# Ledger of designs, part 232: VHH binders against q9y6x5

Target 1, 379 residues: q9y6x5
Amino acid sequence: LPPKLLLVSFDGFRADYLKNYEFPHLQNFIKEGVLVEHVKNVFITKTFPNHYSIVTGLYEESHGIVANSMYDAVTKKHFSDSNDKDPFWWNEAVPIWVTNQLQENRSSAAAMWPGTDVPIHDTISSYFMNYNSSVSFEERLNNITMWLNNSNPPVTFATLYWEEPDASGHKYGPEDKENMSRVLKKIDDLIGDLVQRLKMLGLWENLNVIITSDHGMTQCSQDRLINLDSCIDHSYYTLIDLSPVAAILPKINRTEVYNKLKNCSPHMNVYLKEDIPNRFYYQHNDRIQPIILVADEGWTIVLNESSQKLGDHGYDNSLPSMHPFLAAHGPAFHKGYKHSTINIVDIYPMMCHILGLKPHPNNGTFGHTKCLLVDQWCI

## First folded at step 10 (VHH)

Design wc86 (framework vhh_5j56_2)
Fold by ESMFold2-Fast, scan of step 10:
Structure wc86 (fold): chain B 379 residues (1-379), chain A 127 residues (1-127)
Amino acid sequence: as target 1 above (379 residues)
Amino acid sequence: QVQLVESGGGLVQPGGSLRLSCVASGFTFSGSDYYAIGWFRQAPGKEREGLSSISGSSEGYTSYSDSVKGRFTISRDNAKNTVYLQMNSLKPEDTAVYYCAAGEYIRGSDYWDYDYWGQGTQVTVSS
């Protein structure tokens, strides 16, 4: 029987929520599995980039999903959350569900993980749902478990995506303990439902399950705004992405635009593309714009307007507030093991190992996840 | 057709109270975690401002902007597909056209996108 893996993402699940709120169902999952307390994600700490890094093991400059809003200067194409279906954007990497189907002649299933409803290298998961936020967690779970149980050829890799706690994190902010406690309690109940469903279907004992997230969340405020219009006129540039990392495409000389932006705010760093810090691994891609602005944690870049966001992400990936966690359970994983940190790009080679797949070249290090696995030595 | 209809606006003196209603038709928002009804206002010479929202989830999570927190209360009647905004301790600065909007959260948007808007109801706070 080939090994099976279900990869679950709760968008925007900040790692330290685990220390500040009670998660009885998640704690029961961890008790008989493994916990990685912090996952150091890739820059920029946004949904589409980090979800694609999890399934490719690549930095954003290498896999090509460099932001939630992108412009490609060579082809003049635009990418957004409302225009993400063009395979062009996703074809700079090979995600694990494609490798699973092509390398091992097995099936993959997907419930709304970013990129799974678009053909990549002419390959789409055998079973998938088109993205629709109105579809309940229960319906996504019902489809995934049906496909895991009743597929021929067998589904060996499945993904499940849920928008919370990101949606509420943006709306209420992570410091709203009353609203966040209710949201996080509901997520814990969904984890309980997931485990119960897998047990009822006889899948639980033989299925590897990873529960993780793409990024965290930090508190924002109307008192921490950077008004870009106060420093530069719209006639000098095209705005590709705004906050908290602004992507600037100059309409005039790049150095002149840079000089106007450099003194805009003490709470924002302004980089020419070649001067972006090496530690970000955010430089070598045509979709990274000539000038990048990076706001300090909790600061929002605006265009002469207020912001209704009380929480945000996208900030420096060295910030603990931007880090998610990873929990896992199943025959591949130790029981009751706790690990401090891994890089988000390390998840891909670990998953390839569990599934018996040869990973494509990637930025992850399999050695970083060895201690999580029963068939490996911790070295 | 999908519609949002506001009512309950009018003229009140400073310190007074007013209750706005928003009736949604052509769709239901209850029972979904990713749908919300929000109240917005636009005052003369100012940008449109978000004031309060209530989620479509069974819990009915609520939010308030700092400018109205403690003075305004949002509530809903799911059976009538109606959302209310109770406005107390009204100030001249609260004078605006008040809009009801239905919003949905989409992955990667990093905000709640409001696709359906009512026509607005005028609230004037003046002596």
Scores: ipSAE 0.401, ipTM 0.691, lowest interface PAE 2.3, mean pLDDT 91

Design wc87 (framework vhh_5j56_2)
Fold by ESMFold2-Fast, scan of step 10:
Structure wc87 (fold): chain B 379 residues (1-379), chain A 127 residues (1-127)
Amino acid sequence: as target 1 above (379 residues)
Amino acid sequence: QVQLVESGGGLVQPGGSLRLSCVASGFTFSGSDYYAIGWFRQAPGKEREGLSSISGSSEGYTSYSDSVKGRFTISRDNAKNTVYLQMNSLKPEDTAVYYCAAGEYIRGSDYWSYDYWGQGTQVTVSS
């Protein structure tokens, strides 16, 4: 029987939550598997970009999902959390479920992972759920496990997405210990339910399971606001994305807009597209706007208003607060091994190896994850 | 489709108590982790202020602004699809129109969107 892999994402699960809260179920999972303590995500440290990087192994400038809000000047198309189903946005890369279905006579299954309800290169996940936030974790899990047991051709790659702790991270902030402890305890209980369900259905022994996340979370405040309206008048630009990375499309000369912005706040860096730091790998795509503003950690860019966000992400990917973790268990993985850091783009070639797929060209390095795998030797 | 109706406002003396009610119709707020009901207020000449929220999850996560923490308590009655704000130790500065709003979270939004609002209920704390 071919190898099987379930990829689970808990959105916004900051790596250091593992040190500050108790996770008995996740700790039992890790004890019998592997833990990567920090995953260095791609810039911008946002949901759609990083979820697509996990399944393509590409930087955002290469896979084309460069933000949660995007504009394409040629086609006049807009991308957002509520307008994400146009294949145009996703077609600059080939995600692993497409490769899984095309290289072998195998099926893929998906419960709400970004992109899985969109036909990409004319291929949609064999089994999928259209995105609906009201669908419970239990219903998502029931569908995934049903498809893993009852599919022809067999489901060999499955994904499961859950919006917490991102939703609560934004609402309460990561420093709200009372609310965050309850949210994180519930997530740990969901992990316990996941493991128990897989055991009851006879899937546990032959299934590789990865639990990861797309980014972390940092504390925000009404005392840390950058009012963009104090920098520049609305008539000079079109705003494509606001905070904490603002995407600016000038209506006048680009240099004139840049000069109005560049010294406006000590808590914001202003870049012409060609001056964006090379380490971000965030330059070579038409969807990246001519001027990008990057707020310092914990600062929120606003338009002459307060912000209700007590937590946010999207900041510099070198910040530990932006980093998620990766835990994995299954026949492909060592037991009780801890690793310090990988890049989020490294997950894709590792998953291709586990599934026996030929990876598309990608920015990941298989060598970075080989110590996690039983069929590989450490460096 | 979605409607929210506030009630329970009125006149009260400083140090008094009021209980506000918010009845939701057109959706069931309970049972979803990504639904919430929030209480907001707006006093004359001031910005709208968020006071408290309760989640639709089984746990019923609650939050409070610093200005009302310890004095106001949010609760829910799922059978009535109703959220309450118990207001104790009322002060003249609590005088405002009080609103309830339905909040929703979706992946990638990075904030809770309060798109459905009640008409408000006046609370006046007499001098």
Scores: ipSAE 0.698, ipTM 0.849, lowest interface PAE 1.0, mean pLDDT 92

Design wc88 (framework vhh_5j56_2)
Fold by ESMFold2-Fast, scan of step 10:
Structure wc88 (fold): chain B 379 residues (1-379), chain A 127 residues (1-127)
Amino acid sequence: as target 1 above (379 residues)
Amino acid sequence: QVQLVESGGGLVQPGGSLRLSCVASGFTFSGSDYYAIGWFRQAPGKEREGLSSISGSSEGYTSYSDSVKGRFTISRDNAKNTVYLQMNSLKPEDTAVYYCAAGEYIRGSDYWTFDYWGQGTQVTVSS
């Protein structure tokens, strides 16, 4: 039988939640598998960019999903959740489910992972669910396990996405221990259900399972607002994305807009596109706007209004609060091994190795993940 | 078709109380952890202000803005697909049109988006 892999994402699962809350089901999973304590995600630390980086192994400037809200200067197209099914936005990279289907006469299955309900390079996941937040975790899991067990050609790569703890992280903030403990306990119970379902179906011993996330979460406050309207009149620019990374498209001379913004707040950095720090790998794409504002951790950029968010992400990817974790179990992985850090782009070449696929050129380094794998030695 | 209908508005003296009701049809908000119903208000010449929300989850998580916390209470009756806003110790500055809205959290939204709105109900607090 060909090797099989299930990739699971719990959106916004900050790495240090594992140290501050009880996860009996996840800890049982890790005991017989591997844990990477921190995954250094790509900038900007947002949902669509990082989910696409996981499955392509590319920085955002390379795969083209550079934010959750985008404008493409060459084609004059706008990206939002209302049009995320336009293949144009997703075609700058080849995600692993497409490679899986094209190389080995294999099938892929998907429950709600960003991009899986879009034909990319004229290829859509063999089995998929159109995105609908109302669909329960249980229904997503039932479909994935049914497809893993009852497909021809066999499903060898499957994805499962869940919106929590991101929704609650935004609403309550990560420092609300009472509300976050309730949400995280519910997620741990869902992990228990996942493992139990796989055991009942006889999949557990032969399936590789990765549980990860796209980013973390940091505490925000009404005391930490940057009012953009106090810096510049909105007639001077078009706002493509607001917070905590503002994407500014000037309606007048770029230098004039930059000069109005550059000293407006001590709690944000203002970059001309060519001056964006090299370490972000966030420069070489037409969807990255001429001026980018980057708020300091926990600061929210607003337009003369309050913010309802008590938690947010999108901040500098060097911040530990922005980092998710990765846990994995299965025949490809060591048992009881803990690793400190990998880059989120490293997940893709590791998954290609597990599935026996030739990876497309990518920004990941296989050497960073080899200590997790039983068929590799640590060097 | 999603429809929200507010009722319970009217004229009340300062210090009085009103209970607003929001009846939802065309969807079951309690069927999804990512659905919520929120109460908003807008006074003439002012921006729309969020007041309170309740989640569709079994726990019914609630939130309140600072301007109404301690005076207003949100609750739900899932069998009637109805959300209530109990408004106590009303002040002249509470005078506004009150709206209920159905909101959904979706991947990448970074917060709850309220796309379905009721027609509003007028609340006037005056002597």
Scores: ipSAE 0.535, ipTM 0.779, lowest interface PAE 1.4, mean pLDDT 91

Design wc9 (framework vhh_5j56_2)
Fold by ESMFold2-Fast, scan of step 10:
Structure wc9 (fold): chain B 379 residues (1-379), chain A 127 residues (1-127)
Amino acid sequence: as target 1 above (379 residues)
Amino acid sequence: QVQLVESGGGLVQPGGSLRLSCVASGFTFSGSDYYAIGWFRQAPGKEREGLSSISKSSEGYTSYSDSVKGRFTISRDNAKNTVYLQMNSLKPEDTAVYYCAAGEYIRGSDYWTYDYWGQGTQVTVSS
């Protein structure tokens, strides 16, 4: 039978939550599988960009989903969390479910992973759910397991997305131990439900399961605000994205806008596009605006207003608070192995290897994940 | 369509108590989803202030603003599709129109949106 892989994302699951809270079900999963303690994500450390990097192995400048809010000056198109279904935004890369369906004539299944309800290169997942936040984890899991067990051609790649702990991380902040312990306990219970369902259906021993996330979370405060209105008038620019990375489209000379912004706050870096640090791999895409503002960890950019966010992400990808983890179990993976760090772009070539697919050119390095796999030698 | 109706406002003396009710129609307050009901207030000439919220999840996660923490308590009765705000130790500065609103979190939004609002109920704290 062909190898099968289920990729699960819990949005906003900061790596160090594993050290600060108890996860009995996840710990049992890891005991017979592998744990990568930190996954270094791509900049900007946002949901849509990093979810697409996981399934393409590409930096944001290469796959084209460069933020959760984007604007294309030529077509006048806008992208957002509520306007994400235009294939135009997704067509700069080929995600793994497309390769899976086209290369090997296999099926893919999806429960709400970003991009899976959009035809990309005229290909949509064989089985999918349109995004709807009201659909329970249980219903998403029931559909995925049904499709994994009862499909022809066989479903060999499946994805499952859940919005927590990101939703609560934003609302309560990651330092709210009382609320975060309850949220994370619930996620651990959902992991327990997942494992139990797979065992009950006879899938557990032959299915590769990856549990990961797109980014972490850092504590924000009303004491750490950067008021953009104190530096520049709204008439001089169009705001494409605000916080913690502001995307500025100048209405006047770019240098004049830059000069008004560059000394605005000691807690914000202001970059002309060509001056964005090379380590971010965030320059070579027309969707990246001419001026980018990057707030320091825990600082929020606002327009003469307070912020309701007690937690946020999007910050510098070198920050450990922005890093998720990766845990995996199944026939492809070693048992009881712990690894320190991989890059989020490394997940894609590893998944292609597990599924026997030829990866599209990508920014990942297969060597970084070899130690996780039973058919490879660790150096 | 979601509709919210507040009740329980009125005139109360400083140090007194009131319980506000928010009755929802067009959805139920049970299940595992990303809906939450929040309580907000707005005094004349001031911006709307968030006070408290309770999630629709089985866990019933609650939050409180610093200005009301320890004095106000949010609760829900799922069978009645009702969310309550118990307000104790009321102060003159608590005088405002109180609103309930249904909020939702969606993938990638990085914030909670409150798209469904009640008409408000007036609370006046005066001797």
Scores: ipSAE 0.552, ipTM 0.821, lowest interface PAE 1.1, mean pLDDT 91

Design yd1 (framework vhh_8dlx_2)
Fold by ESMFold2-Fast, scan of step 10:
Structure yd1 (fold): chain B 379 residues (1-379), chain A 119 residues (1-119)
Amino acid sequence: as target 1 above (379 residues)
Amino acid sequence: EVQLVESGGGVVQPGRSLRLSCAASGFTFSSNWMGWVRQAPGKGLEWIGDIYSGGSTFYNPSLKSLVTISRDDSTNTLYLQMNSLRAEDTAIYYCATGKDYYSEGFDYWGKGTLVTVSS
């Protein structure tokens, strides 16, 4: 029977939290598995883009989920968290659960991972939960483990998404040690409960488990605001996305809008679409707007108001504060191995290898993850 | 020596609620999982649910809407709250745990507390 894999995401789990807080359950998981200390995510370092990159192995310009808020100039459609059910937005790539279901008679299961409640290329996850942030971690885990044990055809790929520590990171900021220690201890306890649940159900020994995240978090401040209204009047443009990467659709001449913005703040870079740095791989998609503003780490772009965010993400993907980690355990993985860095797009071809799937063309490099795997030579 | 002592059983009328307690000693309660199991007269053991050190709860799907499991790590006490009791809930209720955090089953059991649902 084919190998099984459970992919777990704790949204906004900054890699260096592992150095600054105690995680006894996660450390026990890692001792008998592998740890990648930093995962270099894709730009922009936001939830929907990076979660889709994990399961497709593609840069955002290639998979089409280029932000949490998008506008497509060709079709004139708008995307937001409340309208993410339109397959149009997700059809520029083939996520791993679709490949898993189409290559052999296998099932996929999903608890809240972005895109899993949408039919993509006419294929929806075999078992799924409609996105609802009010559903507990325990209910998500219970459904996933029941589907892993009681499905025909068998579930071989399962995903589990949890909104913390991202929600608390935004509310308190990552430097609030009192609140963050409480939140992170709860996550570590959930990891311990996950492991114990899998053991009690007889799943642990034969299941590959990956624990990862989409991005990190950086501290913001009321002293680090960029007031866009001081630079340009609202009548000149339509705002597609605001902070920390603003997506600007000009209503007048693009050059005139650019000239009003380019010297507005020393803490913001202003790019015409064709001038966006090549290293971002954020240029070749109709959903990327004609002008993009990129705030410096810890700076918030606002419209003549204060920001309530004490933490944020979306910043330059070269910043260590934006990087998550990856930990894994199971028959496919070495025990007690630590690796420094991989790219987030490398996770997809690694997962395809573990499941025996032929990957769709992707931007990942399998060689970057081979030292994690028992059936590969590390050279 | 691991000891589990259930209490709170007795005769209760149909439709009423009842809370059972389990006092635990002889191990690090806060780092271990706890569970509830019952046995009705003439029947086998029926798993009710578990609670893990992090507070996560998992229930027998047939019982989820009728029971709540909670724990107080400061007093080493496990609780089972039961609502809308029926004659079919008449059983001996056992508190159980594994010998360590990673145990895959019930290694230690209490003596049980009898719940009789009768008018």
Scores: ipSAE 0.000, ipTM 0.358, lowest interface PAE 13.5, mean pLDDT 89

Design yd10 (framework vhh_8dlx_2)
Fold by ESMFold2-Fast, scan of step 10:
Formats: C-alpha cells, structure tokens, sequence
Structure yd10 (fold): chain B 379 residues (1-379), chain A 119 residues (1-119)
C-alpha cells in the first residue's frame, strides 16, 4: 500500500500553550510519536501565508501569498477573502496536493486548508470542501476519514484545518487563562476524537498524522496603540494591510510618505521595500508594497475608526510567541522523540519524503527533520 | 544517466532576441524542475529562472520582463527566450535540473552555451 499522510492544522496554536495548559490526548499522541517544541514560521506570521508555506516549503516572497490582504502592482488586482478563489494569487507555487496528484496516480483530500478549494495550475484537490467556517470539526473529520478509506485512486495526502485557537486568541488574548483554558481543552478533546475515529476505522497504525499550526499569538492592549491617522493623512496613501504589519501604497512620492512615517512611533519600524531585513525573506515579490510598517510585539496599528483585538499575530518571526509546534505519529516517525526547533518551510520536503514525491525547489532543509524519521540516520 | 545539452548560443547584435534550447536525456523534463543559470566572464553564477514539473515558471525579478522559460514535453526540451539583448547579457548559459536543495538547487548541469552580444 502506498504511504498516507494526514496534515492537521489548529490555527494560532502558540507553542508555549503546551507548557502552560494540560493536553492529555495530545500528550498521549506525542508519547507514541514525535514533538518539535518550536516551529519557526515565515514572515509575515499570518494565516494564509504560513499555511501556504507549510505545503510549498517556500518563503512568502516566493509563493506569492504575502499577506491575508494583498495588492499586485503589476496586474492591479486586489486580494481579499472574496478574491481568494482567483488562481492568480496561488499560482506562484505548486502545493504538495498538486504534486501528489500529478507525479503519482494518487488522490488528495482537503477539509478547509487554505488554497485547496482553488484550481492551482489547473489542478484542484481530488476531494475538497468549499471554505465555510460554520462547518463543524466533526463534519470535516468525517469527510476526510471517508475519503481516506473509500477512494480510488487512493487518497494518500489529506489536510484538515480548524480555526481555533486563533479566533478565541484574538477575542480574549492569550493571557486570559480562564477563557483560553476552556478553548484549549476543547481542542484537546477534538484531538482525542481524531485519534479514536482513525483507530475505529483501522487507519491509525498505517497513517502518518502531523498536527501543527501556522503561528502563535501575543497579548495586545489599549495602552499599546499606534494611531496611523496621527502620522499621515489618508489622502497620501492607499492602505493594503493594517496590523501588525502595515502595507502602504503611496499616492504621492514614496520618499515623502516614508518621511511622514519613519519617526511617528518608537514602537514600529518603517521600511522602504529594498530596506526590509534580509532575514525576513520578504522583499522579492510584486505583492509586497513600497513601504512596510512592522509593529513591535503586542503593539497594534490602528486608524481612528478601527476595532482592536486583544490578541494578534503577524509580528517578527524571531519572536517565540509567534511560533507554533509540530507533533507527529505514524509508521514514518520515531516514538517518544523530542526535537527543539525546525523551520516551517522544512515541513514540505519532509512530507514529500514520507509520500515518496520529488519536492519542487524549496527553501526547506530535509536534514533539519531527518531525526524525526525512522528511515533516516540521526546519531 | 542524466545528460543536458544546451544549444542556440552564438554572436548576436544588441537589441535582438535569441532562443536557447536544452535537450534532456535520461529523465523526463515534465517530471523534474529545471532552470537556467548564466555566468558572465569573471563573475559569479546568476539565476535566470525555473520551471517546475507542473509548468509554473519563476524568474529573477531583474530579468522577468526580458526572458521567458518554456518546455516541450513531447521533445523533452527546455527553452529560454531572451529579448532586447544587451552587451551585459554576454555569458555562458547553463540549463540545470534538481531533485532536491542539497546541491544548492540543482543536481545536474549542462556544459553551457556561450552567448556573445556585440555590435
């Protein structure tokens, strides 16, 4: 039988949650599998960019999903939730489900993972659900397990996405221990349901399962605001994305806009595109705007009429608060192994190895994940 | 045995166009990612662009408007179309294919073809 892999994402699951809350079901999963304590994600530390990096192994400047809100300077197109079905935005990379379907006589299945309801290079996931946040975790799981067990050609790669704990992290902030405790216990119970359903269907022992996330979460405050309207008038620029990384498209001379912004707040860095730090790998794409503002951790960029979140992400990817974790179980993985850190782009070449696929050129390093795998040497 | 053979180089006048070919043997081009890299006299390697197995193309942003990479799967051949050639485009042009990133992106290289842009 060909190797099978289920990739599960719980959006906004900060790595440090594992140390501050109890996860009996996840701990049992890890005991018989592997844990990577920190995954260093890509900049900007947002949902769509990092989910696409996981499945392509590419930095955002290379795969083209550079934010959750984008403007392409060459084509003059705008990306919003209503435009995410346009293949244009997703066609700068080849995600693993497309490779799985094109290199092998195999099927892919998807429950809500970003990009899976879009034809990318004229290829859409063999089985998929159109994105709808109202669909329960249980319904997503039921569809995925049905497709894993009943498809020909066989489903060898499947994805499952869940919006929590990100939605609650934004609403309550990660420091609200009472509310976050309830949310995280519910997630642990869902992990328990996942494992039990796979066992009931006879899939557990032969299926590789990865549980990960795209980013973490940091606490915000009414005392940590940067009011952009106090820095510059709206008539001078078009705002493409706001917080915590603002994407500024000047309507006047770029230097004049930069000069109005550069000393406005001690709690944000203002970059001309060519001056964005190389370590971000966030420069070489037409969808990255001429001026980028990066707020310090926990600071929110607002406009006079903006609503404020109690938790947020998108900050510098060197910040531990922005890091998710990765746990995995299955025939490809060691049992009871803990690893300190990997890069989020390393997940893609590891998954290609497990599935026997030739990876497309990518920014990951297979050597970083080989110690997780039973068929690799790790002295 | 994987072999890549570039052709189509030569002397061209500034402002003209040129198409380079890369004939592949020992593997199927539609199953591999491939790219073009050039090296000007006395300088380092400069990446031009890649084509992935599914047909997606990615270019060096400084060259994107001047080059097009294409593939003919039936003849197992990779192409590089170059427009508005300048003296600075004088270089040895290599086609290459990779199976992973351990070899800095490319596992196999052709011997190169020389393009000289002069008046």
Amino acid sequence: as target 1 above (379 residues)
Amino acid sequence: EVQLVESGGGVVQPGRSLRLSCAASGFTVSYNWMGWVRQAPGKGLEWIGDIYSGGSTFYNPSLKSLVTISRDDSTNTLYLQMNSLRAEDTAIYYCATGKDYYSEGFDYWGKGTLVTVSS
Scores: ipSAE 0.000, ipTM 0.107, lowest interface PAE 20.6, mean pLDDT 88

Design yd100 (framework vhh_8dlx_2)
Fold by ESMFold2-Fast, scan of step 10:
Structure yd100 (fold): chain B 379 residues (1-379), chain A 119 residues (1-119)
Amino acid sequence: as target 1 above (379 residues)
Amino acid sequence: EVQLVESGGGVVQPGRSLRLSCAASGFTVSSNWMGWVRQAPGKGLEWIGDIYSGGSTFYNPSLKSLVTISRDDSTNTLYLQMNSLRAEDTAIYYCATGKDYYTEGFDYWGKGTLVTVSS
């Protein structure tokens, strides 16, 4: 029967949490599966961009979801977490659930993964839930497992998204051991319940399960603020995105705006679009604004006010604090294997291989994930 | 030995609520997953819902709005709260558990408690 894959994301799960806290259920999952200790995500290290990179295998400049807040100068359209349902924003790439439904005439199921409640190239996930943060993990899991078990044509690809530990990481900061210990224990309990549910339904031994995340989290402080209003007046520019990567659309000459910003703070780099470091792969898209400001790790860009965030992400993707992990279990994966690092764009071609799908052109390298798979030679 | 004893059944009028209890011995309810299953006269078993060691609950979608599963770890007891009872809820109600945290299916069952919904 066709192979099945469940892709699970716990938003903002910093890889180093695995070293600093106990995860008995996740460790039992890994014992009979594989662990990738660090996943190098794409820049900027934000939720919408990285979730779309996981399922397309593309850098943000290629798939078009370049930030959590975007502006298109030609159409005058705005994208945000409260205005993300226009297919216009998502149509620059083909996510794996669309490929799964069109190449193999199989079904896909989705519980809240970013983009799955949007028709992309006129194709929406066969089964999906409209995004609603108030829906419990248990309800999302119940729907996914029912669709995996009772669908015709069969659901072969399923996704499940959960907002924690990101929400608590922002509220408490990753260095708050007391609060983060409570939050991460709850996440581990949910992983345990996920495994128990799959075993109860007879799905566990024949289902491939990937548990991963989109980014990490770093500690912020009221002592590490960059007040943009002290450097430039709002009459000079339109602000498209603020922190920790600010997207600036000049209302006057670009060079004049750049000159007003370039010496604003020793803890912020100011780039003309053409000068953005090539290693970010963050230049070749019209949704990337003419001037980009990149705060140093742990620094927050503000507009003449304080920040209540004690943790944040979006920073340079070379920073280990921005890296998530990947754990996997199932018939496609080795048992008890640990791997050091992969790129987040490598997940897509690996998933296509597991499902027997021909991947769309992508930025991932299948060779980087071969050692995780039982049907591949690993030197 | 693992033993499960259901209680709280009886005759109830339509529209009323009822709470069933399941007293567990021989194991700790907070370390295992548990569930409720019912069987109406002359019919097969119908799954109601599960609660797992971490506290996550999963329900039969046809019953979700009408039932709640909970546990009291200090008394080692599982509960099923049922609201807006109808004649079609007449059945023997069983609590059940697996042999360990990772076991598929229910290995241990109580002997059941009868609920009759009649006016």
Scores: ipSAE 0.000, ipTM 0.369, lowest interface PAE 12.7, mean pLDDT 89

